# VHH binders against F-box protein At1g48060: the designs that were tried, part 32

Target 1, 365 residues: F-box protein At1g48060, of Arabidopsis thaliana (Mouse-ear cress) (q9lnf6)
Amino acid sequence: MKPQEEEEKNENMARKRSKSSSSLSIPLDIATDIFLRLPAKSVVRFSCVAKHWSSITTAPYFTNSFETRPNLLFFFKEADRFFVVTVPKPNRRPNESVSHTSSQILDSYQTPYPKHSCFTIKTESVHGLICFQRGTKPIVWNPTMRKFKPLRKPDKSWESLTVFLGYDPLERTHKVVAMPCDKASDECRILTLGSADQESWRTVKTNYKHHPSRGNRKNNYGPCRCINGVLYYLAEIDRHRLIGKFAFLGHSNVKNSLPMWVLEGEKKGEWSTYNFLPLSHYDRRLEFHFKLIGITNDGELIYVPNTVFKTFEVIYIDPIRKTFSLVKYEGVADKGFRQRNGLGEDKPLRGIQYSPNHVETLLSL
Below, E stands for the ipSAE of ESMFold2; O stands for the ipSAE of OpenDDE; V2 stands for 0.75 times the mean of E and O plus 0.25 times the DockQ between their complexes.

## First folded at step 18 (VHH)

Design W4 (from V1, 14 letters changed; framework vhh_8cml_1; at its last look DockQ between E and O 0.01; V2 from the best seeds 0.00; counts 0 for: pae O 7.2 > 2, placed apart)
Fold by OpenDDE, look of step 18:
Structure W4 (fold): chain B 365 residues (1-365), chain A 122 residues (1-122)
Amino acid sequence: as target 1 above (365 residues)
Amino acid sequence: EVQLVESGGGLVQPGGSLRLSCAASGFTFSDHAMGWFRQAPGQEREFVAAISWSGSYTWYSDSAKGRFTISRDNAKNTVYLQMNSLKPEDTGVYFCAADEWGQDDSKYYDYWGQGTQVTVSS
């Protein structure tokens, strides 16, 4: 029996032994099922109503089972406010080569922007968490729970380092990986999230001395992606050779082509390179107004506006099927949004950062 | 308000030297990598040099390598570009830029200065 099956059995047995305190009007199993079907926002609200519900929603079995559809999350700062918006990816219309649709936002909120914080996204959303970096310090963020957790810097004398967020599917834990980026190194520091009292950095050796790219995700897809517990990132060996597979999207230095790396199969290392048509192929005008920020899990390229004024539109392109979808999201950046949030009418929203394929997690940081 | 103000540009003869300065304000300077870009007439803006937030790491374009040195003083919120052995090809407007990470591609930089003209001519 795989250790995971034993843990599930033990958790299931622990579930059976928890004597239903007579005061629960709803059996634990039923309550669990109900909560698993609710929006994350609702679950969080319910958790605030009763301790027993909170105990359910914070339990590992629940948090691990809670699944949401991947969405596009973006955030931006205005003065001392941090705005977070989640928008859905519309369903594909297989019979249409070109489509224009409208959609509503799923969620929007604002929170105070902490003083002296840097909230530049470092890695993609990994099982609902996003990692930022300020100097040598990682910051992990749960957008669903609206919680930020600054982490201690690695216990190394690294002045220039990069941090990546990964997820171990076997251990079902998030891990922060730190590496120096100013020198070639075969050393990584890894911090496992979830043990409040014992979060310590451990050393792991890599196979090669390399310089990982620090990068950012403001205007591109990268610098790191976690796939099935493996971090894929751009690095240099001896400052001459690029090492690593940069997930699904490569840098296009070639005019009129978009090189992409595609992971084929479940086997590690089976990557193929494809050249796809750039946005300009579909409409030359759009290339000047939109930027590529990533790829959806289902293989669509995501283009977002360079500047957001009165409307927020996202372009989804399937490079294989050669489909084009323009989605206008209502309630973003429009007059109503601005009025509700006390934003100026004629000022573009700036510094928007995007996290494609974002899922919600109820994990407590 | 974020401001990047370049200075130190001018006319210099081939083989000469210039030192550019960029004074930054309106953001946490020590949290940002700083970069220098240049744009020659009729050409696209190109990467010249960048420096990490701490100053411990620097990187250069191939054209700048060995001739140019980027440095910073975080206490003064200033980044510098020492340019030696200047060539006519180095002529252009030099821009200071800020980003939390630093990139070779200008599109990733959040803040930009207005630029300072550098002219290398006999």
Scores: ipSAE 0.019, ipTM 0.321, lowest interface PAE 7.2, mean pLDDT 81
Fold by ESMFold2, look of step 18:
Structure W4 (fold): chain B 365 residues (1-365), chain A 122 residues (1-122)
Amino acid sequence: as target 1 above (365 residues)
Amino acid sequence: EVQLVESGGGLVQPGGSLRLSCAASGFTFSDHAMGWFRQAPGQEREFVAAISWSGSYTWYSDSAKGRFTISRDNAKNTVYLQMNSLKPEDTGVYFCAADEWGQDDSKYYDYWGQGTQVTVSS
């Protein structure tokens, strides 16, 4: 099968290719096109039970072409189990505020959780992967394929580190970036996932010694972003300076606004600040029940409930149009979900973590 | 020295039952998830079942679900696989495996046994 030539595609240009007729059986290139239209869990199921099709779904061409819409991922630990739920982001952005829109979850599963482990520090979801750190060992997670891959320590001498995850759109590869965080450093380690040299870290230097920042677990807005192959993150130089800011959401100590720094036009060295209306402007009763966790790729603010008991509702705010949408997700937190998963019915789900902007990926770790 | 020793394999007629055991030593058994895999001649190792370190969570392949039961006894450092309603396609060498994570792919398991043969005659 030939690679997809997407780079030659133009909105106003027609491209002619020789037509192919089907044989008495379905050709592999037609089967590939059919698989690219299926949900990720269906593709995984076919790969597991039909080895003939596994060569199609594991090939780099297929995995690089497989696309899904961004979703909200949330997960939590209960005993020795790790629960993962995927909910869809609404497609519609109405000009006026709406409430009581209902949606179904896309997927949920549970997986083992190692004894004495704590996965409290994570990256944002970047092209379908999330990276945790366990002490000084990074762990890459593919929530779609339900796999974890521990990586070699970046440096045996480091007592602590901060891990970032990026994606190079030209190479179409993920990169894991590790920096020491117990003192200022001008050195980091980079590992390219999926390369032939497994778990090989390379050293790069920056011209500035700095401390990377991790954010706050309770109000984590994603301490970094990868934009067009450039990783932007919050850091400190010496005691009190910040370097390399991009759009991020800070907690307001006043109730009138929510400041955010935005890199406009991607021109280096130019920054803008925007003050967005707080949740209380849209509905004063919700301010103490929801928290801001991030922003969608479309520019919507995402608020999730502080506790999840019998229902799960998410608020999406368009800060430019100054409108909001409230979405109730069915199939999670309710009695049926709790019974299927052996969870108690009389207490809130605890310790929930969220990853917005999650896309599905078939990358094999 | 890490050791996983399977036992309980043998010849059985279709519809019959077998109970496999795997005795573990040389590592902290109660910190590890345990799994069973099987391999027919000319095939890759196939996931059968796994059980969490505490024993409170189990998961199975589609072919095993409803027929096989995995369990463990942390006091005896032993994991078990009760196989009921056996079919000829269940024939193969069954391997015991251990890993802190307990995932359903053989490439993630650190420790392996030598295997025990299970043959289901038609």
Scores: ipSAE 0.120, ipTM 0.563, lowest interface PAE 4.8, mean pLDDT 72
ESMFold2 (binder alone), look of step 18: mean pLDDT 82; pTM 0.826

Design W5 (from V1 with S30D S106K; framework vhh_6qgx_2; at its last look DockQ between E and O 0.01; V2 from the best seeds 0.00; counts 0 for: pae O 8.3 > 2, placed apart)
Fold by OpenDDE, look of step 18:
Structure W5 (fold): chain B 365 residues (1-365), chain A 122 residues (1-122)
Amino acid sequence: as target 1 above (365 residues)
Amino acid sequence: QVQLVESGGGLVQAGGSLRLSCAASGFTFDDHAMAWFRRAPGKEREFVAAISWSGSYTWYTDSVKGRFTISRDHAKNTVSLQMNSLRPEDTAVYYCAADEWGQDDKKYYDYWGQGTRVTVSA
């Protein structure tokens, strides 16, 4: 076989190999539909594989359409590592007054602890984002994307401020709201999260001077709630009146009741107070081992352990139906988890922070 | 080595005042919340007060609210507890503690001082 025939065969094979990369171009609509049905983790992975897919998953229409069910997010620091765990809320069992179930975690990862970060003061999870505050500097975190974005100070003149995180459902944008907390003020600073180049703080005035409350870390889920685009928070006017009620769980010194403020109806500002049974009503022993951290969107009280050692259990109580559900989450704090993550076996996990009703978002910070 | 050294304890009459101080070393002071705990005779160690890393956030146990003030000095790496209107029930060994998270639960604190004794006489 003459050397010329081998060269032609090799060129034809090279040409055929170049043509047969029929890049199975999945139509955009189909690709979009597929990605909307995938776990956030998978979507993020796919976005790293191809630019075309990245263009889909980063597009506003996609990010706005991507929705997940609310879950329980918690995180903690060990040494120079930051651990993030997402666990699902089990489905309600309406026919059972007491239930004990087991569940797997949805996701777990570790990252280096961000330098110069502080997680002591945080907002609720709002449409997949959490805002931390270090001094006067807010830090926005997307747990799904594993990204932190330090924000500029809202006002250089403020020595002490509180930060709230909201979501505007009309504009479909997150907004960070900062208010001074060391003095009564009728001013707030608002930053709309979006394109990095256009992020600026704007001033909004309120009709009255007030002192926003930072709340009590031990006794409430947070100082603010964002409900349907409205921020509700505790504030003091003239040191005599509390305004800006938000849905919160209070601890009564009277061990016999759990007060809860609930926003009722579509009318803004209508709040009802409910007194529910404390955890001790179900089991007196549990009150010493579990703490209330919040309420699910569907109205269940969330109790988490004070100390996490070998197991991670969460109690969900429907205070209206008086149902009790203990959920053991496998893969958290157990021997396997500790070994995989290089954690000691003889020490409890400490400093765990919780974010109920956390949803996944693919928003790029 | 991490060190927390408390000072300022002593004997005081009811209604009196004391100022406790804790000098911190061996860790990044500015990145940690600081707290005071106390252990009364025959009781478990209990939370008293904490201050965030910046000093902008403080919280107290209910029994000391309005009487005690926690503060910190970043330049000196110190945390202080001003105790006013002291009561016999405030008698305890007071401990300084450090935690990055700032918790009410003693279990979360990794660094502890040796304690300073406060005795409030009737």
Scores: ipSAE 0.014, ipTM 0.356, lowest interface PAE 8.3, mean pLDDT 82
Fold by ESMFold2, look of step 18:
Structure W5 (fold): chain B 365 residues (1-365), chain A 122 residues (1-122)
Amino acid sequence: as target 1 above (365 residues)
Amino acid sequence: QVQLVESGGGLVQAGGSLRLSCAASGFTFDDHAMAWFRRAPGKEREFVAAISWSGSYTWYTDSVKGRFTISRDHAKNTVSLQMNSLRPEDTAVYYCAADEWGQDDKKYYDYWGQGTRVTVSA
């Protein structure tokens, strides 16, 4: 099955359902409840059924009430195609400290992308959106709705910038935050997505001049966290320090432990240190084949394989409860996936990027 | 100065064929996906077909799948739409559009042509 055929078949199915479902007569409140319990891909398909059904799925109440479980998103480029796969976090059995399970992927698709784009400099997934940048132009991505929204440049005079994505829970809106990254500054630009007025950048000052830090491409750690309407990110106060140091980032050469700074409670600027057991504690062989890419919102460490060829396995470790879970995901990297997506059957997948804690969202871009 | 100039529209009987062409200038053609949209009388523009910047990936709205074929020529900076098995419902003004992403929603396209009219008689 070719990638074009799969995309066209999905669109054709939605339109066929729209014609068939036009005869349905369901009260609006019941239809809303039904839609809120469906997977996002099903809601998208049903939005093509009838005008009143689309009005339900695009209404602010539905969009703000629609919730999904966090999952792991991974994506990669091949030729001029951008492949996206969503996998769920597994359910663990109670009182099981070690588990090996299999699970199905939730969704996969292909989409076009701009030539020469780089998707390795990105934000974490924040309420279902991810922000990339191409030079000084931010690009917002909704993986669920399969849409990209290029934004206007925050400032035409800036030669470089760092982009962050946040969510204001009081306004229920996403904020895109841009800061110059070639010089310490106390000014940033903020753009509110989905504003009823014109979406425009506004200037906001921080309390201190600082230099935001960049993300780590190899380990895929997020460059920031948005917690309850507050962005937390690593920064330097003085950009003239030696290149070999990261502000607020500490690491240790201590064997058999992984030091990490964590925020305790909601007090700003307070840090605690926890030592976690390395992957080799659970299975010595895994360190050569897996790498740490992040943590779940529940505090689980996520390890992914260095190479994805015929199988895709992910390791989830809860360092507090000391649990280990290995999940083999079916429906990706295997022969069937490669055939339906027009991928070569004798090559590893290359250039894979990951975004943990991704929730599905119907927010319009 | 960006220009997209469509040509090849006209009157054709149902079941017939027509080939639209769009000449592009004033931007880096090889970096853009190209698309065709159409507007039937009294309606908004709707997506018809798109082709990726390399030409390796194409996608179509359901109603034209299997009947229309989009293609591009990087040497001539043109994009074409071969329309076969035409139906009266295909009657519309067809617009060429360009966008780095090639998305199927008209709001994401930066560059548009003036359109060429296609009329399909019963």
Scores: ipSAE 0.217, ipTM 0.645, lowest interface PAE 4.7, mean pLDDT 71
ESMFold2 (binder alone), look of step 18: mean pLDDT 84; pTM 0.856

## First folded at step 20 (VHH; framework vhh_6qgx_2)

Design Y1 (from V1 with S30D A33G; at its last look DockQ between E and O 0.01; V2 from the best seeds 0.00; counts 0 for: pae O 7.3 > 2, placed apart)
Fold by ESMFold2, look of step 20:
Structure Y1 (fold): chain B 365 residues (1-365), chain A 122 residues (1-122)
Amino acid sequence: as target 1 above (365 residues)
Amino acid sequence: QVQLVESGGGLVQAGGSLRLSCAASGFTFDDHGMAWFRRAPGKEREFVAAISWSGSYTWYTDSVKGRFTISRDHAKNTVSLQMNSLRPEDTAVYYCAADEWGQDDSKYYDYWGQGTRVTVSA
């Protein structure tokens, strides 16, 4: 072979390798878009296997843009195991007033928990996080990343407290709010997650001394709701039931700012009462077997069975459109699930808690 | 005084086995999850395995799954790590740790041992 022929051959091979490598590689912008469409557990898996993919999935743009459709979480404890199951809410079809469907669960896992912990007193899911408390120590949970983060006690002298979870849409940060609940107080503590300068409890005063409501273990309702940077919670002053408001809208960075706190009561003309049709209106058989646990962000009422034995069915009712949807979820409560998890086949699952409106988040605790 | 004392480290040929043990004292052993972490030369500490407070639930990092087995003995207040099919990349100092939650992140563990060295020769 002649020297220039070998050089041309090598150059062609170099171009071939370059073309082959380029034709098999995915541009960074396209890869980012693909990852944004994947389930969170797939994204986490890709982040573990390659440094290049980890840089994409951990960037602030990606974590701020990554969001899945809201799901229903349910979870329960058995012995030293904490079981978590995620189920999708159904897509409703227009003009269908009654629907009976079947669906698969999206995910399930087990995780350890401390011997003397109780998970029945919790916040609702707020931008993918849930907060529990163990005594006077708050615990933040990211169900997507399967991590718990215990926080320092808000105040060593408090014998009891109520914990709330909120989200500041301007800062794009979660706030944990703690208030004493054994006596009326105008002091609370606020902790901002995700900042070293702000990961300590700050003292703020409210406009009024009040007694906030604790979580309700029996009815499985959350103690509060955070809407667009405002925390709404139940409170009492002299046996009057009131709605407290606590605004987060960027004020946590100003030490002398007071949170907005508004007492709202059952005053004439300030609140409306809405009566929904009872469950028996849709099917009389269901009235005594299901309980209301919450409402989706889209306004659908969620009913779950009182007893979860061999099947798991959830009822979704749109009270405005007057639609009824029953979904039977496969892959949970059945014989297969019980066998793979070492659960008894002849008794109901006990102590089930539910968190509607849960979105997946890649936030690192 | 809280103490976690590891033992059972040493030199072993690739493909061989070792059993690490960690004796715990000075805290309520039965209320804590237990874990093993390791640090290879020139690397950061990484999670290996954990076991719940009752011993009924275990979890492992992917690289040791199927080869390592964690267990605990409530009567002796010990946690053990059976390491089979050892590879040169398993060479590290292995640390015993205890925490009420038993998670796979070292920042959540309250109590640590001094470590035991494991060397796997090719």
Scores: ipSAE 0.042, ipTM 0.542, lowest interface PAE 6.3, mean pLDDT 74
Fold by OpenDDE, look of step 20:
Structure Y1 (fold): chain B 365 residues (1-365), chain A 122 residues (1-122)
Amino acid sequence: as target 1 above (365 residues)
Amino acid sequence: QVQLVESGGGLVQAGGSLRLSCAASGFTFDDHGMAWFRRAPGKEREFVAAISWSGSYTWYTDSVKGRFTISRDHAKNTVSLQMNSLRPEDTAVYYCAADEWGQDDSKYYDYWGQGTRVTVSA
């Protein structure tokens, strides 16, 4: 029996066993359906109210089924505080070539931030989790649950490493991949996230000696993207930047075009290169103030401000349809935001990191 | 209190050499990567060089490769930047920075020196 059949059987058995507890006023299936339709924040709250609800919301079948719309997450450090803000992606307006809209934030909170520490994002959000790197130590973060899980160093001998977060769709597990970045290596370490007792680094050999590129975050969409269980990242082999199967965005110094690699068809593994118009095509002034941070799942380029002072605006460009959308997010960085959060009025927000296509997950770390 | 104190800056002719030094205190030096950044007049701060916590690994911005050498002394809690074949474009205020593993982006550095001025004359 394939492991999936056993898990389904175990889940079905767990579902059958849960049917026998007469005390649930609401059938499990109905409760599940209700919770799946609730905001993550609400689900978490309900889970705190009753143990039986917590059992549902923490069950793998539920956590795996809980899906939210992709949003833009960004975070920044201020003193000893870690600020987290979630903003929605606006709906596409196909009939408008240029649009200006306003939107509210979805969520905002702060957590304590250790002194003299830096959380470096190396990967985009992957099924609701983000992997940070503090030195040589990975930290997995669930923004929804506001939980951090530090991981062990992948290899004691590694002085410089990069960590990527992926998701295995077959096993339905998150995996952290670590590689040295100071030397070319054909070895990586993989840690599967799960029960604390089962988390271990395993060694996997790659076909080629390589090291991940440190990337220039100023000009690059995230250093790594996980698509259908495959990690795509910028790597170097013998000092040659191979935009191999691993990079979605070519480093082009070409000021007049934005090269984009598009994976055409899951089956053929063929990459096509498209040259899109730069932001300057729409407004030359914007190029100096905005930077590309990624692409939405629906194919829009995301431009965020280089500096955030009193307003927070994001530009979404559909390069195929040649549509331009500027979205002003109210309640971010404005006077009210600053006052509520005890931030100074005259200081720009610094060190903002962005995670596009962020979904919420209820996974316990 | 964390302190990074740069020294060794000055005026030098093109083709000349300088050695910058940074003395670190107030944190566990051996656990931190060290880096040099520079800010030229009218330009943004840019990465120059970094060295791992052990000193076994170094990396440089392309423009200084082969000319600059970063090193560290664990006994003295110092990091140095040997700058050879200096060019007018190397003129900048040079900053020492500390991070747990060293980044190319200044955004990730919490500890900074006050800087030392390097002027390369044509």
Scores: ipSAE 0.019, ipTM 0.331, lowest interface PAE 7.3, mean pLDDT 81
ESMFold2 (binder alone), look of step 20: mean pLDDT 83; pTM 0.845

